# VHH binders against Probable fructokinase-3: the designs that were tried, part 3

Target 1, 345 residues: Probable fructokinase-3, of Arabidopsis thaliana (Mouse-ear cress) (q9lne4)
Amino acid sequence: MASSTGEKGLIVSFGEMLIDFVPTVSGVSLSESPGFLKAPGGAPANVAIAVSRLGGRAAFVGKLGDDDFGHMLAGILRKNGVDDQGINFDEGARTALAFVTLRSDGEREFMFYRNPSADMLLRPDELNLELIRSAKVFHYGSISLITEPCRSAHMKAMEVAKEAGALLSYDPNLREPLWPSPEEARTQIMSIWDKADIIKVSDVELEFLTENKTMDDKTAMSLWHPNLKLLLVTLGEKGCTYFTKKFHGSVETFHVDAVDTTGAGDSFVGALLQQIVDDQSVLEDEARLRKVLRFANACGAITTTKKGAIPALPTDIEALSFLKDQKKRQTNLKFSKWCCTASPC

## First folded at step 4 (VHH; framework vhh_7nfr_2)

Design b11 (from n09 with K98R G99D)
Fold by ESMFold2-Fast, scan of step 4:
Order: structure tokens, then sequence, then C-alpha cells
Structure b11 (fold): chain B 345 residues (1-345), chain A 122 residues (1-122)
């Protein structure tokens, strides 16, 4: 609570952290693959690091294996300035792993080491409740809803944060292959839909949840609920659409040479939460919200210019420099268009 | 609405070249791995090529490696297949396919185009 009196507010991100093994070559089976690139993964962990790199205060709540990979992942969080007091280690289960290969016949061969993984074994009784209660913003996804006991830990953490006055931020981050069925995914995601203050979905998640292929304001508003303060639909390179009780609109993003879009949505969320954690009145002021979303779009765009999620997340200095460079580019473009006789004005 | 529309197929002589395009709409194209899959007459579907979200990692079937180039334009939401040194065995319907949401996700395709016919014959 001391942070409420002029210190930076704490953003607590809850959920999974894992290792993705991405093949260095395709056309071979998993067993024949000559090598993999090891990449730390997990949308909640990416959000926590994104907040921290932008100069915010972040903590991660989750469970890792008491193994080399679990301690490596905890080390990455600590190195990036994320508070690790919410991390638990499981003595029996291993850190979650994902291996993916593309075979020559076009079939994907994958192996998830999640049977069970440590992240899904987080219990309600081992949660750091003091840390959760200190959150001004409590952020979460949907992988932690898939199996018990983690589903019960998720529900308890969410309730404790809400009762302590935290703003609840939800990014469903749908991973269909991890769910028993699409129907179960919709059921679990929609069961907690009305608890969140802020929800961000991608355009494909909007289509999945509504079962409507038409991307329009009516479809997005079908997911609105009276307690929601902000609904965001991200549109990749096209930016985002925002909905509040008083106003709605769109903010375009920045065009960059995209190398890898992994973590761009997490970067966007982290930037948004970092910008509003100490002043939630932004959510009721369209001009200020548009500035925040433009900053979040810049962070997302920067994240696409480098391989992987965590290595690509911008610092505040990088984000501000990017925005200054984009202003110069826009000024030059306006001048060039005025000098062109074919320009429509 | 998710839509994938191929174009650029046709009749070409052996040793010739074709450029296939796939116009994508109704989704965040830059967030998906994209693939080309072909089906020859009387044969099953054969994977041809895949490209990651950023376009910097490309993968090819052994049968087309060194002859075909996959590319994407995330500003135009368009996937390309540049086919050089075409052989009669390349005769097939070529489909644009969207992979699942992340580049690390498996090659399970959730949406397909209608296909474009490529015929290599004199």
Amino acid sequence: as target 1 above (345 residues)
Amino acid sequence: QVQLQESGGGLVQPGGSLRLSCAASGFAFSSYWMSWVRQAPGEGREWVSSINTGGDSTYYADSVKGRFTIARDNVKNTLYLLMDSLKSDDTAVYYCARDTYYYDSSGHFDYWGQGTQVTVSS
C-alpha cells in the first residue's frame, strides 16, 4: 500500500512461464531435428518484463520446476527487474517445455512437456497473498485456467487482488492446442469475462469467442459488460480499436520491417498498463487514452523488429526515440506530398 | 471474415517461372506463419513451403528447395511463392494456408484458400 502515496504502482502479472524450442531447420521430424533455439516464453512473463523495461514496477506470480530451466527463467525475470517473490518451485514436476517441428509432408510434430508441468500445479495455499494485495494492477491470461490446482489458484488470486482494489487486466491469450476442446476454452474464458476491468483480445480471438467471422463494432460490443472499463481489439499492423462506456475509436500503429511478431501483443499490454497504473482517469479521457495507445502501439511495433519476445521488448528510451523518429518521418512525408503535383491533398 | 485468395497460376513451359500471390484479409496477417501446400492430380496434399511471421525464416520441401522462394509483405497482407525452373512434376493446385496463431505453433492449418492451378507442360 505504501506505493499508493507517490511511489510507482505495482503491476502483478499472473500465470505461466515456459521454454519454447524453435527448430533451426524444417523438413525433419522432432527426433531428426539437428537443433533448436531455446526461447523463454509465456505471455504473463513477457508482460511483466515489458512493464519493467519501460521503468515500471512489476512482479510475476507463478510456478516453475525446481530444475535448471525453472531457475534460468526466474533468473531472466530478476535480471529484467521483475520482483520474483511470487515465484514458487515444484519439487516433482518439471518446467513447461514446448518442442515444434514442421515435417516435409506439412504435418506439424509437436511435443508439450506439460503432463503435468510445474506451472499448472500452483496451489491456492502457496500464493504470496501479501504481494497480490499490494498490486494496483493484476494482469492474467487463460493458460492458468486449464487444469487444477492452478485454476483454483488463479480464481483465488483474482479475487484477492480485486478485493484489495486492484484493476483487473485480462488478455485471454488463447492457445487452442492446450485446451481439451474449443468449447471448454470458450466456457472457461467467458466464465471470468465479467470480472475484468480491462480486456484485450486479438481480432482472431474476437472471432473465436463470438463465433462470428464479421469484424465490426457490433461484434466487439457483444462482449461488453457493465463492469468493463476498456475493451481493446488488436489488429496487428493495423493498430487497435478501443471501446469504453463513453467513446470508441481506432489508433493506427507504426509500419516497420517486421522480423518476428512474437510478444508484440504482450509488449502492447505491458506498455498500456505501465502508462495507466498511477492514473486510471486516462481511461475516461479519450485524448489521453489515444496517446497511451499510440505509445503501446510503438512498443508493440518495436518488438516485431527483433527475433523472439523478451530480447525484443523496448526500454523507455528506445520507445521514446522511436516515437521521435516517427514524428520526423511524418513531417517529411507531409512536405513530400505537398511538393507532388499528383497529391490529392 | 478470414479469407485467403490465390492468384498467378496458369500454363507454363518446363523451365519457366510463375509468381503466385495470396491476398489475406479478415485477420492480423503479420501474426501468423503462412504456408503453401499443393495437390497434384491423383495425389494427396504435399507441403511446399512455410514462412515465419517476420519473413526472415523460410522452409522448403526438398523437391522445391533452390527453385522456389516464399516471401511475404506484411504491409500489403500478401503471401508470395516465386517458382523458378518449373518441372512437369510441379503441376498441381497450389493452396495458400494459414498456420495457427504463433510462429512456434504447429503446422496445423486452420484456413485455406480456394487454390490456383499450375500446369507445367508444352
Scores: ipSAE 0.000, ipTM 0.209, lowest interface PAE 17.1, mean pLDDT 84

Design c01 (from n09 with A28T S31D)
Fold by ESMFold2-Fast, scan of step 4:
Structure c01 (fold): chain B 345 residues (1-345), chain A 122 residues (1-122)
Amino acid sequence: as target 1 above (345 residues)
Amino acid sequence: QVQLQESGGGLVQPGGSLRLSCAASGFTFSDYWMSWVRQAPGEGREWVSSINTGGDSTYYADSVKGRFTIARDNVKNTLYLLMDSLKSDDTAVYYCAKGTYYYDSSGHFDYWGQGTQVTVSS
């Protein structure tokens, strides 16, 4: 009946949400920076908001500090239509903070307030299991694997989602400075590799995980496993390469006037998941998958045209308008070429 | 194949000026932050300057602020460093560096050029 009519499938994104503090001036140490701009961050949170802004159903599962910053971040999720029933607050620990600057030697300097931060203190026993069981897609990253008790919460959430029939989506979202060592990062990431149905890596992450500088199909396929339905390698300005059991190929991205690339990968993931959550047969149809990846690339590209991650994430209206404008431009160029060929004048 | 080719280095007297260029190919230049980094003999790499994709935001190391100007030409796929009031301490190999497009627009460099030598000496 009416009350039992199916809604859009729920995409549950699990992991960290934090505040990045970006210096107002580059070329100085963190201690010498005169000021910082506050930017909400966290790849899993960005994915949840991206899904919601595109008209999908999204929930966030994670833990924040019971402080002004934690409640501000929860408010941002709520204002963007993300279900907040999976959010826990830690009374003792603070919301995670990251300070980042460009040093005079060309390296990024990081100062993390994570000893431990609230996001790392999420316990298995405080998970909203009914919310997790409701997921058609369960998405996660790797920061939640770094320390206990959050690692155990992560593993339990994955198990509960998988047992309930959810598609598992993994974006390692490697942040090397947060790991005790590169070897530990590889070990933990690879320990859950074969559990996911969909995995997205960047070209940098592919090199890191394989320890191979050659960016070819053989290197990417060395990370394939029998349970994978889709492996994606993002290639920045070159778009992405996709691998399935039946086919593989590449989809180019859109060239835009980029202002800030923050959150573009998260936007891509959110768009992909939103497009497939209610029809996973797309993963077995190359033509349909290519269209979905083109949409995801469009969302990523739009995200680069504005400052910040969350403020730059497109609505469904913005994404569809962008794609229609791209098709109109391509059609006009096509007709222009044929007109020039047909008439010497 | 990403290629970065620096030019414009040389010997110059203290107080002199040089203009370095970096010709970029094999990627969509206008989509990336670009930077200059230098390495003096026996020392580590030192970041000098960065410029955003559109060329409207520029950043400088304190050691060069007010003396150097970074610029880009997205039509010609070329990065520039205009160096004024050169000092002996500016003697170094200068490298053009490409940033990451989607995940990091500042401080992460995934490719470096071959470098161009700048020597400030009487």
Scores: ipSAE 0.000, ipTM 0.129, lowest interface PAE 16.9, mean pLDDT 83

Design c02 (from n09 with A28T S31E)
Fold by ESMFold2-Fast, scan of step 4:
Structure c02 (fold): chain B 345 residues (1-345), chain A 122 residues (1-122)
Amino acid sequence: as target 1 above (345 residues)
Amino acid sequence: QVQLQESGGGLVQPGGSLRLSCAASGFTFSEYWMSWVRQAPGEGREWVSSINTGGDSTYYADSVKGRFTIARDNVKNTLYLLMDSLKSDDTAVYYCAKGTYYYDSSGHFDYWGQGTQVTVSS
């Protein structure tokens, strides 16, 4: 079978897309908020858009309500260049909604309209199997594991993608309030752990999954499995730690004036996958992997400099410009130090 | 366009007092909770104090409780921090922030001012 050697590899992102309702005033309870703003949400959708904005090929597989909100969300994916042929609409259930606020006492309040939401009603028989088989990378999270029939659809999609030779990328994206219990969350998340080629967790997720407060390399390596190619632990302002069969290390992030961290992890994942989709040998070359992770950290950092997730995701031009500016700053600092030694400047 | 402009910082001896001000523009100030956060040299950002929309509910970090007072003037669109009995540990850049806390638990917020330096030293 002949293939076009010049075609970019397809990254298929599977899972939920929803609307987050964010209070117009921070520091109040949900009941005290005078109003809410609509924001498109869903980590798998954010990853797909991040890939597309960086010049990659992306598709989204999921289910939305056959309602004004579902069609709005599908429109956002199309507007951002994401292939929508994997999207199904449910006539009976509504598009998922989440209300979330950070109270003045530091606690987050959540109210979900997800019993059942359309995204959790995706069936195995509704999957666009041809699209899934076309994936060079198949990315997914854990919200789609919480309830049937979506759990079965998730398992079927993973199986089809893996059989077609796709690299499987897993970002658990733990949302404890959506799970029946912490034990059930841990059990279900770990039930598919050994299927993935790449796994990214945050330090909070590492602590949750291992039940260990110590964030050392031993704790991270307790989650290693023989078929895993890359394990990433994101550490916020400290960057990320990477583990492979041959090497491990850390890559620092960039110092930025951060406004909103929403979508930064999704931006990082999208950038990573876009950089490796056409050349997976990067995963076996530490120097090249470090460059890819530096690029992914740059994309995550840029995303924090603007409010919201999708509006803040960088284009390839923005990411390359950011990296260029960082190099110029380092060059200027070296020149300044030379001048400070009383040498001719 | 949201703008927050802090002022009133400076060098003061231990036990001294300072009053910080934050002039707000580009949004309806009276509809938002406002906060002060600080960042000491070599440290992360630390929340200091928050005030509700009406000015009748105030919250303080344990490290400053009883020494600092947060206040607001919704007519002048100005936030204040009155700092008494200053200690060397209060040395930091102080930022005016729109909202109560960092929007995200990782320490980021919607909008920040440029900051004003407070140095407590002999």
Scores: ipSAE 0.000, ipTM 0.132, lowest interface PAE 17.3, mean pLDDT 83

Design c05 (from n09 with D56E)
Fold by ESMFold2-Fast, scan of step 4:
Structure c05 (fold): chain B 345 residues (1-345), chain A 122 residues (1-122)
Amino acid sequence: as target 1 above (345 residues)
Amino acid sequence: QVQLQESGGGLVQPGGSLRLSCAASGFAFSSYWMSWVRQAPGEGREWVSSINTGGESTYYADSVKGRFTIARDNVKNTLYLLMDSLKSDDTAVYYCAKGTYYYDSSGHFDYWGQGTQVTVSS
């Protein structure tokens, strides 16, 4: 069931949405690639759709080009049940495009059509403030911090949401090639660190932000601040570690036939936020939090089983079916081990 | 070209040991996280272990923790998996993978190596 009601809390996701162009052949330069596949991209957009597909209420706040790609992307959000009242269109700038390939020498080659792209031109004065004020959870990343006027729009949206009582959820979603320098990325990301109630980083982002090669609980806790309610460190297929004021631990993920990890982290975040938006007391109950994180890990795992991000995001029915199948698999595995150890099979 | 070439697999008895190697060429090996991923017959892909760029941080699946050790030699551009106390459940094709699942910002996950077969049988 993907249906939403007015009684569910609204999750507003703020930031970029773009088109990714992925070469049909790996190991060649962008100029040598004979063709490209078009895929909708943008971590904040993926989170909004993930929430909606799981039966939550989601809205997207961002800016797209007034062009075929911008309207296509807005259509994808609408088709997936995301509230589009926060979407602005820029009449002059184009929808952001990214071309990425892995060259034969192993280096990633990037070509961005962002000179400037519409997503970076969102102004504070064109924000839908009433939509932002209605959020119970306000989610954002870091690409919207890189350039003005969007950085000012980002800061204004955070302020308005926080003043209205929303939980602030931050996934830095570091994209080093878009930043002028690694130092500037760390500085800007850490400048808003103490504003968030919930932060999710990957293990790679943890190493980047702390500049510490020892990735233990002490390193993760070096990022803790008094206002933070939940810090999550994701480890891909291994799952996640969680830190709160009262407890910390880890939740393993699920073994799946993974073909594409695009959007797995966004799926995890969307699932987490959807599960807590109407009952934040989960954050103070370790057993309930572990159950929520197991659900979020299932959603992330499902997302890796299909190519692309948006096409791979699960519905609530798909996620619940997956969890039931995994419990049956676990029970059968335990029985098989008992049989073989009790009497040689 | 980017090339990851695994070796060191084979048939081994339960309780035995193997050392897998992955020779990397065509890219800046020392700049990437590296991983081992396996696929058993009839099962999905299972992450086994990851190592950061300098080798200071290592991660393991619970099923192999305490039995397997991941290591790298950035001078030789080689990734290793030292496998002790092998069990029948460890039977799989082992793949050397560039990066980790969350390191690849483009998200298209491809196993760059050909794989090496490990069979634990008596």
Scores: ipSAE 0.000, ipTM 0.233, lowest interface PAE 12.2, mean pLDDT 83

Design c07 (from n09 with S57R)
Fold by ESMFold2-Fast, scan of step 4:
Structure c07 (fold): chain B 345 residues (1-345), chain A 122 residues (1-122)
Amino acid sequence: as target 1 above (345 residues)
Amino acid sequence: QVQLQESGGGLVQPGGSLRLSCAASGFAFSSYWMSWVRQAPGEGREWVSSINTGGDRTYYADSVKGRFTIARDNVKNTLYLLMDSLKSDDTAVYYCAKGTYYYDSSGHFDYWGQGTQVTVSS
């Protein structure tokens, strides 16, 4: 007999949250920019908010500065319905900051204030273990692996969540400038590869991790391990490719007028996790998985139509409305193609 | 098939002693680090101790250091945990694990046993 008392499963997202400072004008160096707009960032925080906006239960585990920016970021999580019981504040270190600009010559300039930032100082002994044990899904990235003590906190949180029966979700979210070297990044990312149940990489990350420019199924499968339930390769405008023990395939995305791609991958991950948290049998049913991935692609696509990550993350109403509109467009296109190519038209 | 079988748990008074044993089969025991991990009621799993292949290097959690001793017999393929000066906080199910667990390393536990219950109470 099945219990009729359904509680939404908790998705716990572990890692960094920071402020991105984006220039008020484009095409200039960081030193030439006359001003910056502050934008809350951090892939794990974006995933937590994406889950919450879609009607899921989400919590964030991480550390912020005991400063105006840290409390502002915690407030944004609370405002978006994310459980803040996993947030710690560091009295000594500041909230992480990033400055980024695209120069007129096409080169990106990055400046990070992380020497050390509060997010990297999270200790194993200050983790909210009850919250982590409550997770049905435990999601994480790679920035929290770069330095101690946060690396140890990351490893402990993964172990506690796994022991409690959580599905482990990994998005490496490679930020190469934050690593001592590309070799160190590969080594640390691959050191936890076999722990995850679900892994999502971009095509750029696939090339980086495999050191192979050929983006084929063979290259993706070189990253497979026996305990992995789902491997996803996101391909931007081409959608995504999925691999499981029993089947693999691709799901195309939606063509939209993209304004800003920031947070699209986080939106995709949040939507995926929200859709499977209460029914993991989806991972063993190709038709149902394809439907979930189409929903995740829709959420990612919507996120590109607005500036920034958090402001662009869709609600469940927005996502369902978008899918309804796209289905109506597909029906019209099928009729048009039939009419133009068939004798009856 | 790898098998680990724990024994030696039971009820003991505070300040008492217990000796846990783990019989290992199905793998080259002498070639692997071995560990003890415990889980208290309502808590997550806590690493307790690890021992290297030769038995000449041992590591302990701060909570048990000076009170517990890990040992191995590579001829009998058996891992031991000698527990002295037991406290109520030591009440847990104790598991035998193949491998080592350090938060600062990529080590993890593989092929956990069934566990043995230790209860420290008056």
Scores: ipSAE 0.000, ipTM 0.090, lowest interface PAE 23.4, mean pLDDT 83

Design c08 (from n09 with N52K)
Fold by ESMFold2-Fast, scan of step 4:
Structure c08 (fold): chain B 345 residues (1-345), chain A 122 residues (1-122)
Amino acid sequence: as target 1 above (345 residues)
Amino acid sequence: QVQLQESGGGLVQPGGSLRLSCAASGFAFSSYWMSWVRQAPGEGREWVSSIKTGGDSTYYADSVKGRFTIARDNVKNTLYLLMDSLKSDDTAVYYCAKGTYYYDSSGHFDYWGQGTQVTVSS
């Protein structure tokens, strides 16, 4: 049995869910691709599924098209154990689509089909407020801030969750091509910055939001606010840097043969939230926080070893097995190093 | 591009009132904590007051608490300082300041206005 709470706390993830169309052949432009694979996605949806696959309790709040793709996406959430009571369907608008290629030079080429898409048409009056009030953690991104009425729905959901005592988790997940301007993106993202308890940004997002090319602790702390409990800066293969009121530091990630980084950040976030939802005191204990971040880094690393986001998200069994294998490798390496340093070998 | 333009300073009698304004442009005003900082003749800069992005949280130096009120209008991109019960020791140049840290703007500012002179004397 677990602690005296018995039941797991609910993590509600709010925002978009869409279909990414990924070329069957890598290293070509969108126009040169001979075919595409359907890859369900959307950072908030990926986080909800990541939580569920790790044995957590998750719900998704968002809007899909009343079309074959929207119902397919809702089915994927249900199949992965995500509560679908927060999903609305729009009769007029289509499910959001994105075409994404990774060029040979490492640049991503995006083509978005959002004119408007159903996810952007979620209204405040159609929110499942009872579900939102039941959240122990309320997670969200920034795509839902771009246009009305979804911006108003986002603000309402965030307010309701916070008033109900939820921990607010924010991953801006900046998609510059979707914004009218960089200035508007900064304005909208920063307008809700001070309400979050946990914020995760990438190093690229840190540079974008601060307009400072120097990646240092001062730059990261310029994004701090008095109610923030944890600020995370992800550094790709270098791991992550964490900042709290009392301590800061870095946790290295795991070296793996990466195939596709899609969803790695979402996997990291889902793992973090799943680990802290029932024990937020972790955020005040550096040793325990470092262990949680190591687990989150493991989940992110595993996600890069397979193509796509959702299919690559680890189960709890996979994540624990990975960590056990890494511990055995570390023990063997330490023994080897001790042998060489303890003798003239 | 970033500009902070103060106004509203002047000469007042002890016990009098003044309202300072700061017009902000070239940055996402509604996204930053804003502060008032003053500098008296021959003294260092002294933090006076800070206001959170939404205006729902305000902080004051002990020397001005209960007498000054900081406010903001995010639609007009304007910061205000309402000063009541002015004392001779309130005489200073008052600067509108944009913080580099969103949690505490005291002593950590990246942009300052030109300042507006407040003189409290008979």
Scores: ipSAE 0.000, ipTM 0.101, lowest interface PAE 20.9, mean pLDDT 84

Design c09 (from n09 with T53Y)
Fold by ESMFold2-Fast, scan of step 4:
Structure c09 (fold): chain B 345 residues (1-345), chain A 122 residues (1-122)
Amino acid sequence: as target 1 above (345 residues)
Amino acid sequence: QVQLQESGGGLVQPGGSLRLSCAASGFAFSSYWMSWVRQAPGEGREWVSSINYGGDSTYYADSVKGRFTIARDNVKNTLYLLMDSLKSDDTAVYYCAKGTYYYDSSGHFDYWGQGTQVTVSS
C-alpha cells in the first residue's frame, strides 16, 4: 500500500455534496427538535476524500451553491487533498440541505432544501471535460440522475470518461424519498446498469432493485451483465459478497465498537478504488481481490468507530495499523487459548 | 436481513412490572437511535421512548414518564423497556423500532419488529 501522492491514476468522483442536519433528539417533529448537528456529506464527496486520505489521487466533479455552505464544502474537499477543478458554483440556487427526524409515531419526517438545489443544476456545457478525460476510474451514484439538467451532465460525464478509457464505478446509493416514485428509481438506476465496470449495492438495494426478498447468489447474479467486471453486495456487519465472471465468494468484515455508520460504504468504495486504480488485473485474481476487499472492509469498519463520515475516514497509516492490530489480537488469542486450554500457562 | 425480535410481553395486573427485550441483528446496533412504539387495538401508533447510540440520553412520552425506563446493551445488541406501575391503558402491542438519520450514506430505512403483546388487567 502506497502512502504517496506521486504518479498515481486519478479517481474522479461525480455527483452531489450536501449538508445533513441530524437531530440531537428523536421522537419529536422537525419544528420541535431543539437542535441539529451539521454533517457534511454526499456519497461521491465521501468517496473522493476516502481515496485522498489513503494516499490516492482524487478529484470531485459537482455543483455547489455560491453561499457559505457551498464554499465550506469546497474547502473541506481542498483541505482533504481533493482536486477542486471540477467544482462549479450556482449563483441562484442554494447548497443542498436535508433535515431528518423521527416523529412520535415512528415515521421519518423530511425537509429537503433540494428543489432545485445547486447540485441538481449542473449542466453538460459546464463540465471540466479535460479533468474527466484524465480519469483512470470514474465513480458516480444515482442522486445526479433524478433531475435535469444534472441527469444530462451525468450521462455526458460517463460517456466522456468511458471514451477516454476510464473504469466506470457505480454505487447507486439509493435515496428513495428523493425519487418521484420507486418505479422511476428502478427505471433510471437500471437504465445505466450495463455501462458500469464495477457496481456495489447494499443488501437493501439488492432487494429493492430485484424485488426479491431472498439474499442469495442467484438473486445477486440476476443483476449481472456481460460488461460487468465486479459486482459487490455489502452486508453491513457480515461483510461483503463479490461476483466476477470467473469466481465469487464472501469476505467477512471486522467487529468494532461502532458509534456512527455514516460513510462506511463510501469508505469501503474509496479503499477498493484506490487499491485497484493502478492495477486492474486484481479483478482477475481471486486471492488478490480478497486481500483488497479485506482492506476495504477494514476502512469501512474504522469509519464506524468515529462520529460523522468525513472525520472518520482512515488514513493509509491508520488502516495498516488497524490490520496489524487485528492480526496481533488474533495471534495473541490463539496463543492464550492454546496455553490455557491445551496446556497450563 | 435487518431483524428486530421483541420478547417479554404478557398478562400482568395493574401496578405490576414487566421487562421487554428486543434482540437486534443485521445492522450496527450501537450506531442507531432505538425506540419503543406501541399500538392499542383500534388506535394509531404511539411513541413511548427513545435512546441514543451510547445510552446516555433517553426520552419518554408524558404518559409513561417516571414509570418506564429504556436501556440498551450494545455488546448484546439488545434494547430494553422496563415498565413499572403498569395501568390498563398501557395495554398494547409494543414494537421495537430502528430509526435512521444516515440516509446520505447507506440508504437504510426505519425497521419494525413483529411486536410483543402487553395486557394489563386483573
Scores: ipSAE 0.000, ipTM 0.166, lowest interface PAE 18.1, mean pLDDT 83

Design c11 (from n09 with S50R)
Fold by ESMFold2-Fast, scan of step 4:
Structure c11 (fold): chain B 345 residues (1-345), chain A 122 residues (1-122)
Amino acid sequence: as target 1 above (345 residues)
Amino acid sequence: QVQLQESGGGLVQPGGSLRLSCAASGFAFSSYWMSWVRQAPGEGREWVSRINTGGDSTYYADSVKGRFTIARDNVKNTLYLLMDSLKSDDTAVYYCAKGTYYYDSSGHFDYWGQGTQVTVSS
């Protein structure tokens, strides 16, 4: 009796999805910009697509406008293999939009179409609870905490997933301009801190949340809680630092010709979650965790080599090919260094 | 809030040198990776160079490697780009860019300054 179906654990990603309008030229005001390129965005959506492209099972839970943009975004999720049964559409509100340019006087110009946007209007009573309960990993950010009724929907989804035995993954994905104040952001982000099994912050988020300019292990450990399984601090081109109950360390990333960092953190998170969803014992084995984090760093690095987030997210074939090429380069460098060190004058 | 102000651009002959500066304010400069990005006439943005928080790790686009040097002064909150052996292909507006998150999520661009024009011509 053979099992003909090796089903992978489901990763459910909860939160916002939007369109970023990226100017075709910089150094001009929003009104002076001759054109914009539409770039689908939203960290939770990027994580779901990253998981799916790496061969994992992913679903997205969120709300979009019942408009051309909302249906386009849902279509992008479907085309990338993401389960769309958690998507709701709002008849009254529009899909969230962001326009950002940098003016010639050095000031950033923002125009957000989020007053209210459909993603902020997700209600607790419209959640697909069956989908949420089926998650082995439930991933979320903090934008969904900013306003009601979505904040209540977020809290309900998180608790339902936790009660069903899901591993809770939290990437605050701090976006200060969307919050009423920095203090409100800290308060809301930290209000659910102790609920998560895995937390990933950037070095910038670490400074923001701790209000400490020093990026040391002591500062990171001030954010530790007794039930946390993994705390990750991403350090850009330095890679990441990991903290568990038993061990901590750092994993360096890969040097690449970076053209756009958008979505690289989401790629890293998606790769991490895809690698551990079916075997959480990795979190207790430093050698295996380091291999997973090296893979996640590779996926993040690949994402920086192309413009935009979603178009830049790697497939498993692309990630493995990249790692194979990097291993060849690393082997050659190690051999050369060994020969130079061993050779007398 | 976040402000980045570039200076030091100008007209220079091929083979010449320029030093660009970027004065940063409104954020904890010493805590952020910083980059230089350029945009040539009629082209999109091109990443040029990046420097870590401490200034001990630097990265360069292949087109400028060996010719440009990125540096920072965390006491003065200033980023520098030293440009040697300038070519006509280096003609562009150069922007100082604040790295918010290297492994960043979507929805936000790096904070950029107003730019400084570099023209390499005889």
Scores: ipSAE 0.000, ipTM 0.167, lowest interface PAE 15.9, mean pLDDT 84

